# Designs tried in a protein design chat: VHH binders against F-actin-capping protein subunit alpha. Part 31

Target 1, 308 residues: F-actin-capping protein subunit alpha, of Arabidopsis thaliana (Mouse-ear cress) (o82631)
Amino acid sequence: MADEEDELLETELSYDQKKEIAKWFFLNAPAGEINYVAKDLKAVLSDEEVYNEAAMEAFPVYNKTHMICLEMPSGAGDVIVSSYSEINENEYLDPRTAQVAIVDHVKQICTKVRPANDEELPSLYIEEYRYALDAEIQRYVSESYPKGMSAVNCVKGKDNEGPGSDFELVVIITAMRLSPQNFCNGSWRSVWNIDFQDESQVLDIKGKLQVGAHYFEEGNVELDAKKDFQDSTIFQSADDCAIAIANIIRHHETEYLASLEVAYSKLPDNTFKDLRRKLPVTRTLFPWQNTLQFSLTREVEKELGLGK
Short names: E, the ipSAE of ESMFold2; O, the ipSAE of OpenDDE; V2, 0.75 times the mean of E and O plus 0.25 times the DockQ between their complexes.

## First folded at step 16 (VHH; framework vhh_8h63_2)

Design k1 (from o3 with S31T G35A; at its last look DockQ between E and O 0.66; V2 from the best seeds 0.00; counts 0 for: pae E 2.1 > 2, unsure alone 64.4 < 65)
Fold by OpenDDE, look of step 16:
Structure k1 (fold): chain B 308 residues (1-308), chain A 125 residues (1-125)
Amino acid sequence: as target 1 above (308 residues)
Amino acid sequence: ELQLVESGGGLVQAGGSLTVSCAASGFTFSTYAMAWSRQAPGKERELVATITSGGSTYYADTVKGRFTISRDNAKNTLYLQMNSLKPEDTAMYYCAASSPLWRILEKGRSEYDYWGQGTQVTVSG
């Protein structure tokens, strides 16, 4: 009775499948951990081409989504990589310093900086409002978020030279706390869209807040909390608008943080254990092993069918 | 820039009382959790007392019943009233602040984000 050992022909994943899996790992990396993922993927993927393509496609998306902050060369300051600051795929505007950062997304570095041209900057009229708002937001962020960063970008109506047309400013705030030694990485991201409506003389304010945390001491636990807000205020002078907007932002963010603190304090430890991400191919729970070093090697191998 | 400046330290006799203060600036004091820690020579820094933004307090067993932590949000000031002082209480006392965000992200394992320079308390036996 020849025990036909059904050699389960481990069907080798196609190039595209490998790439998609790799992309998934990149895109779903917790805040501040994409480089760990990259390291593991590189080690497991015996195909440099697949790795490179996946990285090239995923890192820009990841960087913008997570609003990473990069230091510009020569002490020119920091830039937040975001869709709201994006001039093109590799250039991001720092409106505060009127500079444009050239970004290597895969390396997550600013390679060069250049002055912004006039076309890339808002009009003087808009700049008055932007500048005022930026000042208030900086103050707020400095007081509220240790090591937090902010930017105010004009996303609409930047060429308006005076009253009579609508324009939109976006406030972005980001703060990260990377503490791998404590098996914890987390981030705060908030985006506030302010629509200055000239006809109605109203500011329409919409906020999107996100708190992310990855706890990996006793497993892979991810916190991902999101909240949307809407508010409004009257269209006034640049300074008055700035104050009003900042107060609105402060109010909502403070309340949200307070609510989160309460909510999390009540969550049993077991609940956090259940917040495991499912792997894309096997649909198994991502085992974040208690390894001092964040290693996805086994999981990646499994997903990619590369396990010996 | 966030600053914490301790004051009120000094020499006190055993059994005496002393109040140390911490003046806070550069952050939204009312939203931060505050703490007092102390470090005696040759010893590790130890947490003495904590107060949440909501006013909940915690005390180390060594100071429980003797020390009182309080805060005045209007004055951006943290206080530690120390009664029945003992020579063992001799230490540099540090004020510390913890942000709401970090508390959330670190599930209470968060180190305090900011520290003062400390004020020396010496209890003579």
Scores: ipSAE 0.675, ipTM 0.850, lowest interface PAE 0.7, mean pLDDT 89
Fold by ESMFold2, look of step 16:
Structure k1 (fold): chain B 308 residues (1-308), chain A 125 residues (1-125)
Amino acid sequence: as target 1 above (308 residues)
Amino acid sequence: ELQLVESGGGLVQAGGSLTVSCAASGFTFSTYAMAWSRQAPGKERELVATITSGGSTYYADTVKGRFTISRDNAKNTLYLQMNSLKPEDTAMYYCAASSPLWRILEKGRSEYDYWGQGTQVTVSG
């Protein structure tokens, strides 16, 4: 069976198989590097139509997953592209300014803005909570993440006009640093779901943190470290909730960074050199005839993130 | 608004002492690594001393034993005590800060995220 499997893998792939593989490479590009992957794929693929279709399908997913920040025209500020801000595939709400950004995903630009409709915005009751929390999160992010970005969206219960029903706010924090001169590209993404529960009069707080790094000094190593959090606080005024939530987020994110630093201090100085010796040698970036080998690099990334 | 403001520079006789300080605002000072750098006329900026959030220090060989970096997290202030000053210590002294995330991920190779405007130290004869 090994000989037959090897011979079958040497068979040229169909148009649809090439497209799905190209999409896979786009979607697994390190944070901030999808355009480098695009350049490589364009150079390797013999069929421009395969490339174009793969890009059109992959970029919207990549952009939302990585929560990319796009500058809105004429100094209107920035919008975060995410599933939490999505009105439709190409339109994303900036709740801070009540504007909707129209996005070209493949070019990764905001081409236009329009005012949000009333039905796209939360009620005044919810907005009081959203606004107060947004202010506290902006303060925290400015203190903790150089050039970091944040947004607070209402994702459930936006039509509630007062107490009596649950609603949910989501905090997004993102920071990215491309540092090719230091052979490192890094990213931070955190998402905090805050469920304002009327019956219990508590806030249920769930956080998901994701830290990415791509080290390419004397090899290529990707790190993708994730951490989940659970917490709660009492349901209070909009201002008091905002302060309490921001303090909880600050505590958990600071503690995680301290833990990450400890884990890194336990790594030997030549850790990445040792990892390279254990990695399969697949010098071809896009080995179309040996398509499955790219996932082994991802498994090394997971080991580094889990074990340290 | 994120800000580093140096003060305490001036003219000092060789062999003398001087303390420069850096007031920080608009970031979580206690979690940041801090540094002093200097730039003499016609030369590149050079790192003088660093101090981690945990208090560990490093000094350039040219100032080791003469300069002491310290921090007061309650006052959000960084200090550089300079003793036994030499004319070659004449420079603009800059305060710098490095965020925890990038310091960790870039393995200490990161650029400093925040810089002050500097304070002039002039050491004469």
Scores: ipSAE 0.437, ipTM 0.704, lowest interface PAE 2.1, mean pLDDT 82
ESMFold2 (binder alone), look of step 16: mean pLDDT 80; pTM 0.806

Design k2 (from o4 with I105L; at its last look DockQ between E and O 0.55; V2 from the best seeds 0.00; counts 0 for: pae O 2.2 > 2)
Fold by ESMFold2, look of step 16:
Structure k2 (fold): chain B 308 residues (1-308), chain A 124 residues (1-124)
Amino acid sequence: as target 1 above (308 residues)
Amino acid sequence: ELQLVESGGGLVQAGGSLTVSCAASGFTFSSYAMGWSRQAPGKERELVATITSGGSTYYADTVKGRFTISRDNAKNTLYLQMNSLKPEDTAMYYCAASSPLWRILEKGREYDYWGQGTQVTVSG
């Protein structure tokens, strides 16, 4: 493949073609690295209007997909940007503090905060379940994910005033570590949908996990692993549900991490040394100066039995 | 509040033995990889020994055969048994912990948590 940087500069492309290429680079940035991509893209694109439009379209999608955490002003804590917390294009609910964060997606900052309206918050009945679960998840995350963040949002049935109807809570867990001194950036994102079913008195629990890593010491090596989970438990009191759900989440995530460790141990002893001998050693955060990449994702998925 | 508290340091004669321990709290001890590092005056911190959640161990060449790392998951305690001590083993010994996620992804290059250390002094 041609050097993408030189290809953009040498070939006369339409406005729309340039925009879609720029968006592709933004949206495919590794977790935590979109601003490095932005800096490099500014340096090679001559059309600032194309760059600005591509960024305005890509950053909101990237930020929600990666569930980025933004510090709210005046020490109000952090908000997680996600589709599950989205009030509108630039407003995101923090149910723990009953505040709505107003976000500048391209700058990746929370510019201000307002109190949530009553209609943006769940009923007292739902809040009992949300609050209990939030407490158990915070405990689990504090024990398991250094500097990890979590949120519990109600996504269906927030206005239920008592038993009789289904409702749905979503647990978000995110952890990210940028370690440029070790030439490694890593991320964890898990989302758990809990469907509280009134008729059956069962909780249907579905989880989606995405683990990312970018290694750039001896070449350009990326991991982007995904795993789905399914489980269930009985519908109980708010406190008992919270404990059961947290235990289910802990079990699956711990088991997945154990499996990931096994997959890493099965990689050839000199996998990264072999990459170094076969590909240029760049020590750069931006793989696009070297478009040839080795993907650990396929190797890890093969060892885990996830891909077919 | 997450804590790692070392104890058991002291003065020993060359050729002697000493056990240091580390009491841990505030995280799921059994799932974390644990380790000992040491720092002598004026020198950089040096990895001494590690033990995974599954019990696999690693030792620096300078201590292999003389030191034994172990863990008691029921007591949330990490140990380092040091035998055949030499004057060059004199250092502040630090307990460290690494979460499963970051241990795996960062290939064991960093620890998430450190203790305050316990002094071991080996005299001639």
Scores: ipSAE 0.553, ipTM 0.763, lowest interface PAE 1.6, mean pLDDT 84
Fold by OpenDDE, look of step 16:
Structure k2 (fold): chain B 308 residues (1-308), chain A 124 residues (1-124)
Amino acid sequence: as target 1 above (308 residues)
Amino acid sequence: ELQLVESGGGLVQAGGSLTVSCAASGFTFSSYAMGWSRQAPGKERELVATITSGGSTYYADTVKGRFTISRDNAKNTLYLQMNSLKPEDTAMYYCAASSPLWRILEKGREYDYWGQGTQVTVSG
C-alpha cells in the first residue's frame, strides 16, 4: 500500500506576487521602521530584482506619506519629503531656504541640494504670506513638538503678483519619536490647507491630523488615529493671517491631543493587543517578535512561501 | 529651549507641609503633561504625581491623599502641595514635562524634560 505522500507542491509565488507582497510590507511599515522591513525582506527574498523593484516603487510613496525629514548636505537645513513639497519624484522644495533637495528615496537621504529657480518659488506677494505663516508655525512647532519639523508650501496661485486671485498654502508638521530600544515608535503628522479666497476675503482652513504609534515589545500593537478639522478666518494682512492661522492650528491640535490623552488613558493594556495588522496573504495577525529590532523574517518567509 | 526651574524646597518637620513650584518656559505649557518625580539618595527616581494637559491627576500610592499636584497655565507654573510629610519623603524633587502625545505613545518613559530639582528634607 504505497502511501502516496501527496507532495503538496507548495506553488512558488510568481515574481509579481512576490513584488506585491514586498511592496505591501514596505508601504505598511510603521513610521521610521521601513529600513527594518527592508533588512528583513532583503534577507528573505532570494531575488534581488524583486526586492529592488519593490523598494523603488514603495519607498517614494512611503516617504511622502510619512513626511520624512531629511538633512540637506552642507548644513543647508532639513527638508520634509511630501507631496506638497514635491517638484518631481526626486526633488523636493524647502521653501524656507529656497532650496531644492534631491532625494534618494530608497536610501532616504538627500544626495544634493540646489537653489530653487524663480519658477519654483512663489511670487513676492505670496511669499509675504508664506513667510509670515512659516514664522508663526515654526514658533508653534518648536513649542509644541519636540524635534518637530514644519514647512509652509504654496500649492496654488504661486504666481499671483498681487491681490485679486486665490492662492493656497499648506502647512505640514511632522514629528517622530523613535525609540526602538523601548520597543516603541511614534509619529505625528498634520497637514493644514489654507485657501486664501480673495473675493470672499475669507481663509478656508482644513486640517488633517494623524497620530501613529507602534509598540512591539509584547506583540504588534499599532495606533493609528486620524482627525479632520475645518475652520475659517478673515483675509487680512500677511502677519495677521499668520497669527490667526497659527492660533487655529494650535487650538485644534491641542484639543485633539488632549482628547487622545483622555481616550487612551482609559484603554486597558489589553486593548492594544487587538490592534494588529493582518498579513497580506494569509490574513493572519502579524506577530511582532520581542526583539530590540522587530524581525519580520519569519512572517515574510511565510507570506512569500520561502520558508521550507 | 525648554526650561523647568523648581523652587520651594527646604527643611520641614515631620507632619508639616510644603509647596514646591516649577516655573516652565520655552514651550506651550498648557499643552504638556507635567509631573513631579523624586529621588532619594541611593534610590531610583520615582514618579510622585502627574497632571495632564486636561487637568487629570495621578498620584503614586505613597503620596496619594497627602500630595496635590496643580498647574496654573496662565503663569506657566506647576505646583506640588505636600501635606503630612514624612521622613521617607526626603528627596530631590524634580519637575518634569511631557508632550501628551509622547506619554501616550511611550510606555515607561515618563517625561521628556526635567528640571534641576529642589531638595525637600523632612526631619523626623
Scores: ipSAE 0.210, ipTM 0.618, lowest interface PAE 2.2, mean pLDDT 86
ESMFold2 (binder alone), look of step 16: mean pLDDT 81; pTM 0.810

Design k3 (from o4 with S31T G35A I105L; at its last look DockQ between E and O 0.49; V2 from the best seeds 0.00; counts 0 for: pae E 2.4 > 2)
Fold by OpenDDE, look of step 16:
Structure k3 (fold): chain B 308 residues (1-308), chain A 124 residues (1-124)
Amino acid sequence: as target 1 above (308 residues)
Amino acid sequence: ELQLVESGGGLVQAGGSLTVSCAASGFTFSTYAMAWSRQAPGKERELVATITSGGSTYYADTVKGRFTISRDNAKNTLYLQMNSLKPEDTAMYYCAASSPLWRILEKGREYDYWGQGTQVTVSG
């Protein structure tokens, strides 16, 4: 009676499946933790091609979504990598210094910097408004977000040489606190779209705020809070608009943070434990191990079917 | 640049009173939680008192009933009134500030900014 040991042929995942899983891990990495994920993936995938391809596809998306800040070479300043500052897939504008950063997304570094072309910059008319707003926002951010960064980009109407047409500025604010030694990483991201409407003489202001936190000492606890705002003010001088917009932003962000503080102060510790992300393949909760180092190796192996 | 500058420290006799102050600049003081910490020679820094942006206060057991933390948002100044001082209260007293954003994060509550400290010496 030959015990047909049904060798459950562990069906090896296809290249594409592995790639997609890897991409998922990259894209869903908490703020500031993509490199940890990368390390683990690289170790587990044992396929450099899959890893590289997944990284090349995922890192740009991740970087822009998380609005990472990169230091430009030679003390040229910092640039926020975002869709709003994007000239192309590898070049990002710092409108404050009128420079363009060339970015290696996978390495998350600015490799080169060049002056912006005239075509890449807003008109003098728009720049007046952008500059004024940028100044106010910088002040606000410095006062409100330790180690925060901001940028004001023109996303529409950059060629307007004077009144008579609409234009749009986007304020982006990003702040991160990475404390892996404390098993905690946090992030703030806000995007404010300001539509300057010439005909109506109104500024339409829309904000998207996001607060993220990842606690991984005693488990996988993620805070991901988002809120949208809408407001408006009158179209005035560049300086007056800047002040008004900054005040609006300050108001909404302050209130939102206050509300979050209240909301989360009341949450029992157990509630945070339930905020676990489900793994893409097994749909199981990601068990964050209480390790000094962030490690996804086991989970990645499991998801990739590489566990013996 | 954010700055916290403590003042008011000095020598005081046991049972005496002293008020230390912290002048804040370079940030929106009114939205920050503030704290006093102290460090005695050879000891670890300890939290003495905290005051939230809303005015809620917390005190270490060692100073409860004797110390009062307060803030004047108009002056961007934090205060610590110390009464019934004991030799054990001798320490460098530091002012600290915590931003609203990071207070949301329960774990890793590190204050964002610290002053240089003011020395308080209580003679027995």
Scores: ipSAE 0.287, ipTM 0.669, lowest interface PAE 1.8, mean pLDDT 87
Fold by ESMFold2, look of step 16:
Structure k3 (fold): chain B 308 residues (1-308), chain A 124 residues (1-124)
Amino acid sequence: as target 1 above (308 residues)
Amino acid sequence: ELQLVESGGGLVQAGGSLTVSCAASGFTFSTYAMAWSRQAPGKERELVATITSGGSTYYADTVKGRFTISRDNAKNTLYLQMNSLKPEDTAMYYCAASSPLWRILEKGREYDYWGQGTQVTVSG
């Protein structure tokens, strides 16, 4: 953070250098905080054109990486913006409703929807599996993640008409909470790839978890932890597969949360009396240079074990 | 969908006993931390007792030795047994639940779900 701040203050930067630096700040914004970064960058970068180009290039990447949820117009539900739902840069499939959301990435809104084309949807055979899994995952998420969101997309083999070829479904689970009154913003993102293997009659299951937290009551502390999982089960009916997959996901995520709680117990003074502390309503706005320093303290948080 | 429904409140003579319960549905009860909180007329809500998913308990000093929190994970039910009741215990009693993820990340500062409450009134 200090070295980057000194570089910006000591050199006159070209248009392209300013743009790439701005993009870096956007892309490294904590979950849910990209608009705070945008406000700070707009104030610091007096050049509106640099800001606009950086935002246009960074927001699509940020939105997909964080798998943001956008409400679709007219009560059509929500869509998760991800590489797994991407039809093109601005269009994202919601397989639950068979609709395509048209997205303005910089404004982070869904401006309209259209019906999905047949070519954008999985076959009826694949949909049987996708639908069953989606139902079980929704139940699990509703039970385990307050206001959590989920999606199930087919990423390989969507046109299979029956047994005989492999296909792959991806489960996305997201939960985010902005708690400025508690000076804490947190996020959970898990992605589970399920490879339905026809020849072996086995499901290969791989999970990737990313947990983020930003604590800003006194100073800036960021947690950014990742964990990978591997498992398998037998290839069964759509309903039995859905139940087995959801149970595997629940097991691994519950076990990880238990391990995270153990790591959390190493933090100073987490007694019940401290849980009643009332935080100030006023939030602290952090300038660009402090945001860079915040990112560098992540190594300290990992040694505290919050990400294990 | 998710619900916390308290029951068992009522009017009790000072020195008496009462058990309130909270039926939970729509979440994985066994993994959540649970709590009882109360709010007397004109006063701020206060935490009375908590119980972790593993069964560890905490009690406010004003109720230690008189109140017992317990949970039955098979029935998805939280209990508060209140003995030696005093007029000062008169309050609306609320059931609360805290998810594993946010309990950890927010350092136990918030409860995600609250019930509607059950009134306990202690005469005399």
Scores: ipSAE 0.438, ipTM 0.732, lowest interface PAE 2.4, mean pLDDT 83
ESMFold2 (binder alone), look of step 16: mean pLDDT 82; pTM 0.820

Design k4 (from o3 with K107R; at its last look DockQ between E and O 0.51; V2 from the best seeds 0.50)
Fold by OpenDDE, look of step 16:
Structure k4 (fold): chain B 308 residues (1-308), chain A 125 residues (1-125)
Amino acid sequence: as target 1 above (308 residues)
Amino acid sequence: ELQLVESGGGLVQAGGSLTVSCAASGFTFSSYAMGWSRQAPGKERELVATITSGGSTYYADTVKGRFTISRDNAKNTLYLQMNSLKPEDTAMYYCAASSPLWRILERGRSEYDYWGQGTQVTVSG
């Protein structure tokens, strides 16, 4: 009775499949943990070309999505990498200092900084509003988010030299806390779009808030909470608008945090454990082995079929 | 910049009472959880008392029933009333603040984010 050892022909994944899987891991890395993923992927893929290509494609998206903050060289300050600050794929505007950061996305570093040109900056008229708002937001963020960062970018109407046309400012706030010693990483991101409507003399305000956390002490548990808000106020002077907008933001964010506190305090430990990520290929639950060390190596190996 | 400035420390006899205060600035005091910790010479810093933004209080077993933590949000001030003081209570007392966001995310495992410089409390036997 020839025990036909069904040699399960481990179908070798194609280049494209490997790349897509790698990209998925990069894109779905928790806040602040993409480099851990990178390390694991590099170790497991054993294909530098696939790795590099996946990284090149995924890191820019990841960086902007997570609104990472980078230090500019020579003490020039920090820049938030975001679609709202993006001049091009590698250049990001810090409107506060009127500088442009050149970013290596894969390395997650600002390699160079240059002055912004006039075309990249808002008009004096818009800058008055932007500046005022930025000041209020900075104050708010400093008071509310430890090690938080913020920026106010003009995304529409930057060339308006006076009243008569609409313009849009975007407030971005990001805060991250990496606490690997506590097996926890968390992040806050908020984006507020403020549409200054000249005709109606109204500011339309839309907010998107996101709270993320990764707990990896007893497994891989991710928290991802999102909330959208809408509000409005009257179009006034730059200073008055700034105050009003900041107050609106403060109000909504404070309330949201309060609501989260209540919600999470009531979550049973079991529910929390069920927040497991599904693997892209097998669609199986991410096996969170009690590994004290954050390692995706086994999971990546499994997904890529590279297991010895 | 966030600042916590403790005051009110001093020398007190065993069995006596003392109130230490912490003046807070540079953050939304009302939204933060506040606490007192102490450190005696040669010992590790230990939590003494915590008060949440909602006003809930927690005490270390060593001070429970003797110490009272309170806050005045209008004055941005944290207090610790210490009664029935013992020589073992001799320590540098530190005011601390914890951010609401990180408290939420860390599910109670959060460390205090900010610390004062401390005020010395000495209890003589």
Scores: ipSAE 0.500, ipTM 0.754, lowest interface PAE 1.1, mean pLDDT 88
Fold by ESMFold2, look of step 16:
Structure k4 (fold): chain B 308 residues (1-308), chain A 125 residues (1-125)
Amino acid sequence: as target 1 above (308 residues)
Amino acid sequence: ELQLVESGGGLVQAGGSLTVSCAASGFTFSSYAMGWSRQAPGKERELVATITSGGSTYYADTVKGRFTISRDNAKNTLYLQMNSLKPEDTAMYYCAASSPLWRILERGRSEYDYWGQGTQVTVSG
């Protein structure tokens, strides 16, 4: 078959092949950029039905994977779309408000909300732990992530009526910033699984952190950094567990951000070769890494023929 | 809730000195990069000075050698010591904070995430 995807997509490929290629582009869109990909695919695909089917299949997966936040109607706040909050394909629980968001995945909107049924909510025993943890995580996120969002869901043992069986809570933290004026889009996603173990009276805590950035000045550079953590603490009251868990999360995420800053300081200028455009105004508020300064200097010297 | 509250502004004679301060709350102050900007009536906002979480400083050329930025992480307070003041330094001075994540990911191109209400500095003569 031909080596050029656009020509193959239009002239040489079957309906199913075109659909699978379109889905691939949707699913690999950087955080916050799926609608730009959608616009480009509409312009390239001649068959509207191929586009529509690909979008209907890809957007639900993309939205859950990126844990997108959607505003609920009538000022009810935001819901996070995730596998942890999923009731069915189009319905997502917000445990903080005990509401279920009805979602149109392709349009990326919450069209309405309904009250959650009792069966969709955790028992009062589990809710005591979920609620206390949610409060501590909200406090932490408000301090650490501008416009950050969080949720705490019970993913195992939601019907436990008291001690005697294990249960599991998941903490989700997400933040995204689109800065097209700086040719950079960034995302933070962290997921913390807390396994409350009845026999050992220990909490097993596992964290998965993912940092994404897409730099697109005169080219494309992507960062996709992932880090796993393991920790534990004793099984205490709901309030004491919440404090201990939040402190553990804060410690690990703060340490990871420090390590990320060190890693950025070690990147050579040629790693960002596609960031060659001279910016009209630089708001350099932090001198760390000096990569922006080096790039601008090299671009000016290249323009003037001095940096040989 | 995150708050930045400036104080210490006022009227001062040319050649004099003044210190403005910014009390911060509602975030992990020691992790944030902090800064001062100023805006004179009818003019564009101008970056004055920045200090990283680790204490590294930057100064605009117009104030270098005359102004000193510092931070006290135990008191969650940012300071700007202004010496040899000129009438051209007359402006509203704003405290600002930049979160660690976006500072790192946007490679220093990010604007400040949070701003205070400002404190007026007026230099006569």
Scores: ipSAE 0.494, ipTM 0.730, lowest interface PAE 1.8, mean pLDDT 82
ESMFold2 (binder alone), look of step 16: mean pLDDT 80; pTM 0.806

